# VHH binders against Sulfite reductase [NADPH] flavoprotein alpha-component (cysJ): the designs that were tried, part 2

Target 1, 215 residues: Sulfite reductase [NADPH] flavoprotein alpha-component (cysJ), of Buchnera aphidicola subsp. Schizaphis graminum (q8k9d3r237to451)
Amino acid sequence: YKPAVATVLLNQKITGRNSTKDVHHIELDITNSNIVYTPGDALGVWYQNSSQLIKQILKLLSIRISDKVKVKDKIITIFEALKKNFELTTNTKHIIQKYTDVTQNKFLKKIISDNKKLNNYVKKTPLLKMIYDHPKKLSSQQLISILRPLKPRLYSISSSQSEMNDEVHITVGVVKKQISGTIHLGGSSSYLSQFLKIDDSVKIFVEEKSNFRLP

## First folded at step 13 (VHH; from a4 with A33D)

Design d2
Fold by OpenDDE, fold request of step 15:
Structure d2 (fold): chain B 215 residues (1-215), chain A 120 residues (1-120)
Amino acid sequence: as target 1 above (215 residues)
Amino acid sequence: QVQLVESGGGMVQPGGSLRLSCAASGFTFSDYDMSWVRRAPGKGPEWVSDISGSGDSTSYADSVKGRFTISRDNAKNTLYLQMNSLKPEDTALYYCAKETYEWGEGYFSWGQGTQVTVSS
C-alpha cells in the first residue's frame, strides 16, 4: 500500500450527548493524494497514541519524556517513539512476559508461570493497568523492547469516490471500557474521535477489500 | 461480499408511518450489532437506533424514542425500522449500518440509504 496524508474536513459525533455510544463521522480530504478507492474498501489509518497515556506510562516507569531511544536505526525521543511507533493500548502475553523479565516482578512471575492465570490476566489487564499496578524504573530502551510496533487500523469506507472525488469518509466507534478500574481506550478510535480535529493531517492508505461494497 | 441494501422509504404526511428494511448479505448477520443512521439535508449524520446481534438489546436516540422501533430477523438477514408518528424533522436519508469491532477498534459500514420525506 501507498500511504498518503489526508486532511480532516470534519469530525463529528453522530450519537447524542447523553448516549453511551460514541460514534464519529469523519471526512478526510484526499485531494492532494493519489488515493483511489471503491465503496467497500477499507481505509487504513496511522493513528497516534495519546500524549496523556504516554506521560502516564513514562511517569510510572520513571522515564523522562525527552529520553532518547533508537527506533529503526533512528534516534528519537521516547515520547515520539511511543506516540508514533508503538502500541500502548493492548496488552499481550508476550508483553507481560517481557515486562516480567525486565522488572523481575514477583507477582507477575507467578502469573506467567500459570497459563490460566496469564490468560485471565491479559484479558482483564490493559498495559497501563499492569504498569500502574507494578511500576518499575526502566530505561527507555527497555520499554521499547517490551512493546509491539504500532500498526494502522482499518476502517470501512462509508463514502463513494464517484460522488465525493476528493473526500473519503469513515464512521468510527470509540472503544471505551472500564477494566478493573482503569479506562481502556482504543488506540486508533480514540485518536480519530478525540484528538483529530479539523485541518489536522493524518496518514492513511486504502486497502482493497472484496467483502463489502456500497450499492 | 458484504452488502447492505435499504428499502421502504418514501413520502408521508406528518403523523404517518413507514417501515424501513435493510437486507444484509456477505457476513454472519447475527454476529453483528446493527444500527440505523440518518442524514438530513444540510446536516451531518445522526445515529438513530441500534440493536444487538441477538436482538435482545436495543437503543434509540432521544429524538426518536417512543416513535421508532428497531428490530431484526436473523433468519432473513434483515434489519427493520418501524417509524411512527413521523415528523418533518425526520426527513432524511436513512442508512443501515453494520457495527464492526476488531482489535479494539470500532467502525460502521453503511448501505446506500433510503429516502424518507415527511411533508404536509
Scores: ipSAE 0.276, ipTM 0.684, lowest interface PAE 1.3, mean pLDDT 90

## First folded at step 14 (VHH; from b6 with A33D)

Design e1
Fold by ESMFold2, look of step 14:
Structure e1 (fold): chain B 215 residues (1-215), chain A 120 residues (1-120)
Amino acid sequence: as target 1 above (215 residues)
Amino acid sequence: QVQLVESGGGMVQPGGSLRLSCAASGFTFSDYDMSWVRRAPGKGPEWVSDISGSGDSTYYADSVKGRFTISRDNAKNTLYLQMNSLKPEDTALYYCAKETYEWGEGYFSWGQGTQVTVSS
């Protein structure tokens, strides 16, 4: 990755009020970034997890927001670690296994012992819901041992440098899911659509189309 | 690799009609919602229309409702936009897009676009 910093010029919802879809057009200023892109390239975006999501997770696990944790060779607060370094929305079989091992949760032990039950649970249960349903007091170090590193999200570029040589444009879709009375949002889509304001900075990189695969 | 190729653009008189096509390959076409987005000179993108994978649900922006019809032929992997009663304000580069949603994350794949020019 060759990360650069861009600033937000525009964040506009482009779907109408009668649409069931929430789609945002985002324009980023890349004047000072040395970013070059061609048609078919993607823009990688490092997002940040919301403070509210972080506080909710920490409360359920009885972890103080100011507690320290070692991430690689650095000691930082658990809040900063979760904000920028770890995935907090996506659940995986690996995460479920680790959470079960650390918590020794009896219900989750039954889930992981049956491949069919585990497959279904992963599909239906985001990370926050698993923690909400099965809370446990953990140390900050135990929590990060369960989590996966944050991965940047790739967005198709909707602009052309031949027409707009100092800007890059992306399109972001947002879906709100309600599971058991709790609204769940995508980490990157909510960051880009709801929390970024004009003049905010965004950490980005270009992924050449030869390496680019949309989900 | 996802590929979307738009065609059917051109010059038309006000009040005329035009039919855009988008040939899709590299994915199971019927599994994904598709959309048309246009970009007029000097303006940002406008979400024109979208259609569900099965074709049973559609959406139109107020600016085109009643004049444009989105459709798809899942056997031919082709998306269409029938444009009637065209106005100069419809002049734009028209893109088809594949919509991909994963756990609240929405992604779009674009074609290269086809130019529609409505003038006397």
Scores: ipSAE 0.605, ipTM 0.865, lowest interface PAE 1.7, mean pLDDT 86
Fold by OpenDDE, fold request of step 15:
Structure e1 (fold): chain B 215 residues (1-215), chain A 120 residues (1-120)
Amino acid sequence: as target 1 above (215 residues)
Amino acid sequence: QVQLVESGGGMVQPGGSLRLSCAASGFTFSDYDMSWVRRAPGKGPEWVSDISGSGDSTYYADSVKGRFTISRDNAKNTLYLQMNSLKPEDTALYYCAKETYEWGEGYFSWGQGTQVTVSS
């Protein structure tokens, strides 16, 4: 899907003060995007990783922000690469294995050698937490080699274009978890709810074929 | 494929009662938190109530606390909202939502909604 540019019109928390859930209603201006959608379609959002998260990871790995890396056919800083090209908020068995191979961490070696332990570890340990618990000096290229490409997050559209010709609405849940010295936030949800401001631009696309239809 | 179908809406007098239902299919119902969200005319959406997958935890907005009761029957894959002492300000389109949380992200799947109108 070719991304279009939308503008943030509204970010409204819809859960009450006493709620443990932080849910936001987001309205985006799509006047100049040629976006077409029906209720129930999904909106793909291309988010960017937070500078704070990037700096935390790089510090733990003793990598300079200005280090150069090759991503596809471009040479860019590791900071820019992590900001726009790689996922930082999800962990996978594959990432754990790659990180273990690069770091030769004894604890993680034991984890990956036991499928039950690995399954449990993946479920409970975000990438930052893994790095925080087991830091190792890496090269920028090594870091890139263990990460997954950034993928957009899909949100069910909660508006009707027939009623709102130039707007699209989504609902975003924000989850913040403190995990033994680290804070875990969703990449896209934090981007939409905390980093983007009114009038900021965001890259989006529509994925069709949903069963949802607004009355 | 996830499907949510709301029912039970209608027109009632102030002080009246309604019971909304949400029939769920296409997923393991008991594994997911469910919620009711309403949209009143000219207003943004409001998070009304939610219930954990097991039903052990519930939340109510201050505007409905003491009047509304959320419940679920996992054997029937159905979410309920008992609404008592209804007020005109409760008039809205009511949606049920499936809540999915992963890696710090919260996603929602929606039904088509059921209209509740409270008017004298």
Scores: ipSAE 0.892, ipTM 0.968, lowest interface PAE 0.5, mean pLDDT 94
Fold by ESMFold2, fold request of step 15:
Structure e1 (fold): chain B 215 residues (1-215), chain A 120 residues (1-120)
Amino acid sequence: as target 1 above (215 residues)
Amino acid sequence: QVQLVESGGGMVQPGGSLRLSCAASGFTFSDYDMSWVRRAPGKGPEWVSDISGSGDSTYYADSVKGRFTISRDNAKNTLYLQMNSLKPEDTALYYCAKETYEWGEGYFSWGQGTQVTVSS
């Protein structure tokens, strides 16, 4: 695929105040990119994790924000690594297994030994909640060994390049999940809808997709 | 295998009526909220109406309140939009939309759309 950088032109909520849905229409300027798309293509977006989320996680794990860590062949701060390289909101069975192995947490050991309990726990427990409920001092390298690499999220393109040559438009449903009375936001959908501002840059790519798309 | 097929669009005079249909397949229709979304020439998308899986709850954009009625027939896996008192401003491509939430992310499945043109 051909990665490019786009600039945000518009980010507007298109659902009314009486709607139970929170949906945003986002317009991205691709003028100086070499990006081309056709009907049925999807837009991949590399999102970034919020600084506040990163700081919360690091505090719970007793990790200094300035600690260095090796990510593949590069040495960077743990803060920078978490901002762009790793998933911080999604929990998975694999993450829970690794966190349990590193922390030796006895409650989590019982969860992972029973597949029904593990399935339910994954469904109910985002990453931050697991760490909050079961904190432990970790090294920066231990933390990134637990985490999954950040994967771009695909969104159906809602525009036609023949009508809007220099733009690509997407429609994003804002994901909010209530857990124990606390609202938890989706990583990509919250980045795109709530944190991404007009004139910000976004890393994107185009991926060919199914015929059940806009004409 | 999700398939949404809109139909019932066409050309109509101002003040006229039109009924859109969306035939759904490839999923348990009654489990999902459904939506109508329209895209007017030169404009971004407008969220027109929503209906809950059971049909008990509806939402309408202010621009269509009192003129449009969303409904569904869960036995026939079909979503409807009754459009009355049509105005030139209602001219748009109308899409049937299904929203799916997974933990952390949401996305939409769309039909191909059906064109509604309101002209004198």
Scores: ipSAE 0.020, ipTM 0.460, lowest interface PAE 8.1, mean pLDDT 81
Fold by OpenDDE, look of step 14:
Structure e1 (fold): chain B 215 residues (1-215), chain A 120 residues (1-120)
Amino acid sequence: as target 1 above (215 residues)
Amino acid sequence: QVQLVESGGGMVQPGGSLRLSCAASGFTFSDYDMSWVRRAPGKGPEWVSDISGSGDSTYYADSVKGRFTISRDNAKNTLYLQMNSLKPEDTALYYCAKETYEWGEGYFSWGQGTQVTVSS
């Protein structure tokens, strides 16, 4: 499915100042799109990774932001590749294994050799944290080979198009966690809540769901 | 499949009371934080209250603090909102929400809502 382009109309925190929850109501303008949705559908959001996160990862791996990499059939900078094409927040068993293979890290070798340890490690250790704890000089292409492609995040739509013909609304929860010396932010939630501004563009699509959602 | 069904709404006079319920199914109820969110006519949604999975932690918006009480019965898979000293400004559609956080991403599942109208 080809994503449509929407424009940010509103980003409103709906939790109070004293709340431990950071929840945002986001309104998107879909006037120039052919987006059609009904209550219960989900909105897919194509987010971009933060420049700060990218630079931090590259620094840890001793990679220059201007290095060229091949992504699919295109040659682009590693910075651009990480910004738009790869997921940088979550960790997986596969990523841990690949990173271990490339780095030959002894600690990680022990982790991947025990399923229980690996299961625990993957649940608690974001990608940045793993890299931070076990930095190794890599080539740009090696890094790309380790990472997963960026996937959109799906949010339950919290509006009715019958009432809001040119708008679609979503509710986004944001969590900022300090994990043993690193800060973890969700890719999409931080993109939507902190990086996008009013009038900015975002790529979206609608995925049909069966459950009723907040109008 | 996650299902949330709100009930208990209605029309009351200012100063009156209502008790909302939310029947949950399709997930392990006690593992998730639950919340009440309301939407008044012409206004954006407002986070009213939330409660931890175990029930040991609660939050209230300043606008409802001292008047509303959130609770849950995990054995019955039910979320409650006791609303006392109701005001006209409390008029809204009230939604029950299941909170899911994964890797810093927060997602919400909603019920159909129950209407609360406070009017003289």
Scores: ipSAE 0.807, ipTM 0.938, lowest interface PAE 0.5, mean pLDDT 93
Fold by OpenDDE, fold request of step 15:
Structure e1 (fold): chain B 215 residues (1-215), chain A 120 residues (1-120)
Amino acid sequence: as target 1 above (215 residues)
Amino acid sequence: QVQLVESGGGMVQPGGSLRLSCAASGFTFSDYDMSWVRRAPGKGPEWVSDISGSGDSTYYADSVKGRFTISRDNAKNTLYLQMNSLKPEDTALYYCAKETYEWGEGYFSWGQGTQVTVSS
C-alpha cells in the first residue's frame, strides 16, 4: 500500500514531570488522505533517522556523508540512504555477523562464535554502540550491505474516526538510553516526538489490527 | 493476540470509591509494565498510573497521588486501579495499557476502556 501523507496537529506529553516515562499523545491530520480506520487498527509510521545519529555512525566508520551508494538501483548519498532507507537503531544477530565479517573484529568474532554471548550482546547492544566500541573504516556500500531496510513502526490507534473525523491519534513512548558514552533513541519515537513539529508531514498507513476499541 | 478488558467503572458520588480491573491475555503479563490512562471529556489523555511487571515500581500522576492505588495480580493476569476519594474531575474513560519497549521505541496496546463518572 502506498503511504498517505498526514500532518502533525499535536504532540503532547501525557506523563507527568515526575514520571520516568516520556509518553506522547500525537494527533495527525488525515484530511487529505484516504485513510480509513477503526479503533483497534494500527497506524504505520514511516520515520526518518536523525541526522545526528547518521553523522555519528558515518564518523565512526570514516565515511563521508556525501559518498554515493546504490540503493534499489538508485544512486544517492549515503546520508540520504541512511536517513530514509535503513534502520540504524535495531541490532540483530545477522547485522552483528555481517559487521564482524566486514570489519574482521576479533572481539566480535568471539561473540558470534558463542550463541549465548551473541544472544546477550544483541539484546543489549544497539547498532551505534557496536560501531562505537568497534569502529572500522568502511565503504559506504559496505555499510549499506550490513544494514536492514527501514521498516515502519506500528502504533495502536487510540482514536475513532467517528469521533475525530479527519484525525488519527497515537500514543508514542520515547525511550532515551545512555549506553557507555552513546545515546540510544528509538528511530520512530524520536522522529515523531522530537523531530517532527506541528504542521510537518509524515507518511503513514493503516494496518487492520484489533487491539483497541472505543465504546 | 493481545487483549485487554477493563471493568469496574460506574457512577459514584464525590468521595466515593471504585476499583477498576483490567483482564489481560495474549502475552506474558508479568513481563510488561502496565498503565492506566484516562480521557476526560474535552481533554487529552492523561497518564494516570503505571506499574512495573514485577509490581515493585509504581507511578502516580500528581492529580491522583494519595487517592489511587495501582496493583497487579500476575497469577490472574489482572491489573487493578483502586480509586478512593473520587472527585468530579476524575470523570473519564479509563483505559489500561500494555507497555512494550524495544530498541528505544515505546508501544502501547489498549483495552476498550471503562467509564468512570463522579457526580452528585
Scores: ipSAE 0.892, ipTM 0.967, lowest interface PAE 0.5, mean pLDDT 94

Design e1
Fold by ESMFold2, fold request of step 15:
Structure e1 (fold): chain B 215 residues (1-215), chain A 120 residues (1-120)
Amino acid sequence: as target 1 above (215 residues)
Amino acid sequence: QVQLVESGGGMVQPGGSLRLSCAASGFTFSDYDMSWVRRAPGKGPEWVSDISGSGDSTYYADSVKGRFTISRDNAKNTLYLQMNSLKPEDTALYYCAKETYEWGEGYFSWGQGTQVTVSS
């Protein structure tokens, strides 16, 4: 695929006040991008993690925001690395295993040794909650070694280019969960719905329908 | 692969009724909330109605409340929208949508839509 940059034209909550759903309609300007899409294609979006989430994680792991780390041959701050390069909300079995190995946490050791417990834990425990419940001092490089690279998220395209040549539209459900009194926001959904503002740029690509599969 | 196919649209006079259907496949239908969304010509989308996976909770946009009824038949994997007392402003392309929420992701799958035209 070939990445392009789009500009946000509209970001509008389209669910009513009495709905349990918080859904946003987002219109993106693709005028000079050479993007071509057809109905059934998906839009891939590179999101950024919120500064608040990053700071929470670094505090729990006793990592200074200004620490430097190597990411793909570049030396950048750990803050910048977490903002654009790594998944910070989605927890996986691999992440849990790595975090357990690095921290040697006894509770998590029991979780990973039992497939049923691990499956349930993954389903119910976002990354921040795991770290919050089981904090440990880590180096910046240890943290990077645990995390998965940020992967663009795919959204079904709700517009037709034959009708709107210069625009692509997507619909995003906002993910918010309260766990132990803390609100956990979805990474991509919160970026697109809450933090991405009119006139901001967003990095995108088109995924052809033959390759598109919703998780 | 998730597939949603809307049907039941057509032309109707003001005050009339239509019933839209959405045939769903490729997922466990009863596990997911379902929605109807419409888009009038030249306008942005409007989120019309939601129904929970079990069917016991429903929500409606103010513009359709009291006139439209969302329902589902989980045995037939089918979502419905009963539209009564139709008005010209209800003219739109109507889509059913599947919602999936997981940590870090919100996902929607859409059908092709079915056209509803309310005109004298």
Scores: ipSAE 0.037, ipTM 0.502, lowest interface PAE 7.5, mean pLDDT 82

## First folded at step 15 (VHH)

Design j1 (from e1 with T100E)
Fold by ESMFold2, look of step 16:
Structure j1 (fold): chain B 215 residues (1-215), chain A 120 residues (1-120)
Amino acid sequence: as target 1 above (215 residues)
Amino acid sequence: QVQLVESGGGMVQPGGSLRLSCAASGFTFSDYDMSWVRRAPGKGPEWVSDISGSGDSTYYADSVKGRFTISRDNAKNTLYLQMNSLKPEDTALYYCAKEEYEWGEGYFSWGQGTQVTVSS
């Protein structure tokens, strides 16, 4: 795919105040980006994890925000690494197994030993919840060793380039979850809904529609 | 693989009625909330209505409340929007949307829309 940089033109909540849903319409300026898209294509967006989520995770793991880690060939703070380089919201079987190995948590050992329990746990337990329930002091390098690299999120394009040649529009939904009395948001949805402001730059790409067709 | 095909749009006079349909395929229809979103020419999208997967909960924007009724037939994989007492302000391209939520992340799959024009 060919990454490009777009500029935010509009970020508007489109659900009413009486709705239980929080949905945002976002318009991005793609002038000079050479982006071309077709109906049915998706927009990939690189996002940043929220500072609140990062601080909560680091506190639960007794890690100082300013600790240094090596990411590829660079030495950066753990805070910077978690902000842009690693997935912090979704959980996977691999992550649970690694976290269990590093922490030696007795409850999680029982979970990973039973495939049905593991499957159910993965579906119901986001990463923060697992760490909140089973905290442990870790080094910064141990933390990044259990995490997966951050991947861009795909959003259905809600605009037509034939009508809006210089823009691409997406729709983002947010589900707010309360963990330990604190409201937490998804990584990409919080970035797009709460932190992305008019005139901000966003790294994007176009994901082509599948050629699979139903009869 | 998800497909949403809207139909039932057309031209009507003020005060008239239309019933929009959205035929869904490529997913388990009853597992997902569905919505209607409209976009008038030159305007941003407006969240018109939504309905839970089971059909037991509905929402309407203030601009359409009392005039529009969302419903679904899970046996036919079809979403409906009954629009009564139509006004010129209801003129828009109406999209059917499948709502998908993962922990904190919300995604939408769209149809291509059906045009509703209220004039005369």
Scores: ipSAE 0.469, ipTM 0.813, lowest interface PAE 2.5, mean pLDDT 85
Fold by OpenDDE, look of step 16:
Structure j1 (fold): chain B 215 residues (1-215), chain A 120 residues (1-120)
Amino acid sequence: as target 1 above (215 residues)
Amino acid sequence: QVQLVESGGGMVQPGGSLRLSCAASGFTFSDYDMSWVRRAPGKGPEWVSDISGSGDSTYYADSVKGRFTISRDNAKNTLYLQMNSLKPEDTALYYCAKEEYEWGEGYFSWGQGTQVTVSS
């Protein structure tokens, strides 16, 4: 799937002040794109990671933001690589394993040696938390070797192109969790709700689905 | 496949009552928070009410507090919205939504909606 470029038109919180839930209605301009969608389709969003999150991770790992790293066929800074190319908000067994291998952390070794412990750990411990609890100086290349490529998030489209030819709407839930001294935010949700501004560009694509959607 | 089917909408006079239902299938109903969202003509969507998977926690928008009651029957995989003392401003398409949260991301699945019209 090749993404198209859309422009943010609106970001509106639709939950009330007293709600514990933070839900946003996002409207995107797709005038200059060849995007076609029908009710029931999903919108894929290519998000970018928070600069703050990136800096925090790099600090914990004693990596300079200007360090160079090879991603695919390009040499870019580690900052840029983490911004656009890698997931930072989801932990996996594989990531835990790789991080353990690189750091040789004794605690994590015990965790990965027990499936039950590992299962519990991966469900409850975001990547940042893992790093925060077990920091180790790494090279930029080592960090890249641990992380997964960034994947787009899929949102059910909450608009009808028949009514809004040049717009596509999505509903985004934002979750902010304090986990033992660290803050966990969703990658895409925070990107869409907090980091993107009106008139900013975002890469999107449509994935066809067969579910009911908002008109 | 997640499926949500709303029903119970209609036309009522101001002060009237309606009870909306949402039949859910394709997922473990009790594991997910459910919500009602409405969209009035010419306006953006409004979060009306939500209920936790267990039913122990509920939320209501200020605009509907005291008038609307959200409930669920997990045995029947059904979400309800009792709407009393309806006002013209309650006129909207009402949607049932499945809420799914993972790693800080919130996703929603929607039904087709049911029309509620409050007019004299």
Scores: ipSAE 0.846, ipTM 0.949, lowest interface PAE 0.5, mean pLDDT 93

Design j2 (from e1 with T100R)
Fold by OpenDDE, look of step 16:
Structure j2 (fold): chain B 215 residues (1-215), chain A 120 residues (1-120)
Amino acid sequence: as target 1 above (215 residues)
Amino acid sequence: QVQLVESGGGMVQPGGSLRLSCAASGFTFSDYDMSWVRRAPGKGPEWVSDISGSGDSTYYADSVKGRFTISRDNAKNTLYLQMNSLKPEDTALYYCAKERYEWGEGYFSWGQGTQVTVSS
C-alpha cells in the first residue's frame, strides 16, 4: 500500500472546558492526493511517536538516541526507528514475553508463567510502565526485536467528500492517563491532537467500510 | 457490525421540545460511553452531551445545560436526548456516537444523524 500525504488544516477541540473528555475535530487537506472516500469509510493514519516518549524509553533502557539499528534493510538511528517504525503505546503478551526474555526480569517471569496474571498485567500496563517498573540496559537492536511494527490507527470519517471535495475530517479522542508515575498517551491521538501542527503533513489512507452514510 | 440509527429529529418552533433516539446494535451497548454530537450549518461539530456505559455519569455542554437531558436504556440498546426549550441555535444535524477508548486512543462510531431544525 502507498499512503497519501495530507496536510493538517484544522485541529479543534470540540468538548467543553469542563468536560473530562478531550475530543478533537481534525480536518485534513487531501487536495494533492487521490484520496476518495464515502461517508462511513475509515481513515487510516500513520502516526509518529513523540520525541519525549522515545527519549524516556531510551533513557530507561540506557540506549543512546544516536545508536544505529537495522530496520528491514536500512540502518537508521534508534530514535528514528522508534519515531516512525514501531509502536510504543501498546503492550502485548508477546512484547511482555520478549522483554522478559531479554531482561530476565524475575518479576515478569512470574507474570508470564501465570496466564491469569499475564492477562491482567497486559490489560493494565502500557509498555512505558513496564519498562519504567523494570528497567534494564538493552542494546538498540534488542529493543527493536521486542517491539511491534507501527500500525496505523483507523478513524471513522466524519465528513462527506461530496461537500468537502478536498478535505477529510476525523474525530479523535485524546486520553491522558497517569499510571503510577508514568503518563500514558495514545500514539495516534496524541500525534494528531498535540504534536501535529497546522500545515504539517501526515500519511493517510482510506479503508472502505459499508456502514453509515453521513449526509 | 456496529450500527447506530438516530431518529426523532424534525422541525419545531423556538421553545419547543424534541426527543432524539439512537438505536444501537452490533456491540455490547452497556460497555461503552455514548455521546451526542451536533453539526450546525457552516460550523464545526460540537460535543453536546455524553453518558457513561452505566448511565451514572453525564456531561452537558454549557450551551445545552438545563435544557437537554441525555439518558440511556441499556436493556433496549437505546440512547436518548431530550431537548427542551429549543432555540434556533440548536439547529443542527445530531449524531449519536459510540465512544471507544483503548490504549489512550479514542475512537468514535457514528450514526447517519437526525436533523433538528428550530425555526419560527
Scores: ipSAE 0.845, ipTM 0.949, lowest interface PAE 0.5, mean pLDDT 93
Fold by ESMFold2, look of step 16:
Structure j2 (fold): chain B 215 residues (1-215), chain A 120 residues (1-120)
Amino acid sequence: as target 1 above (215 residues)
Amino acid sequence: QVQLVESGGGMVQPGGSLRLSCAASGFTFSDYDMSWVRRAPGKGPEWVSDISGSGDSTYYADSVKGRFTISRDNAKNTLYLQMNSLKPEDTALYYCAKERYEWGEGYFSWGQGTQVTVSS
């Protein structure tokens, strides 16, 4: 795929106030990007994690926001690393196992020793909830060793390039979840709906869903 | 591969009725909430209606409440929109959407749409 940079033209909530879901219509300017898409294609978006989520995680793990960590071959602050390089919302069996190994948490040891308990726990427990329930002092390097690298998220394109040659439109759903008295959002959906403002840049690419629409 | 195929659109006079269908395949239909979204000429999308996977919960935009009814037949993998008392303002391309939520992230898969035209 060919990465490009788009500029935000519009970010509009389109569900009613009484809807159980928060849905946003987002319009991106792709002028001079050489992006071509057809109906049924998806837009990949590299997102950033919210500063609030990062700070909450770092506090729970007793990590200073300015601590340095090595990511690939670069030394950067842990804050910068978490903002752009790692997923902070998803939880997996592998992440739970690593967190348990690093923290030596007694409750989590019981969970991972029983496949049925582990399966149930991963279904019920987002990453932040696990950390909140079982905090521990970690080094910055230990934290990033637990986390998955950030991967772009795919959104169905809701526009037609024949009608809007220089724009691409997507629809993003957001579900607000309260964790320990604080509202937490998905990583990509909160970036797109809450933090991305008009005139901001966003890194994107086109994912072709099928070539059956091509002659 | 998720496939959503809308049908049942057409031309109708004001006050008329149409029933839209959306045939779904490539996923376990009953596991997912479904939506109807419309786009009028020259306008952005408008969320029309939403239905839970079981069919027990439905939601409507104020502009269509009392006139439109969303339903689903999970045995036939089909979503419906019964549209009554149609107005010229209902003229739009109507899309069926599958909703998927993971960790607070909402993703939508779209059909190609079916045209509804309400005019005298």
Scores: ipSAE 0.253, ipTM 0.662, lowest interface PAE 4.4, mean pLDDT 84

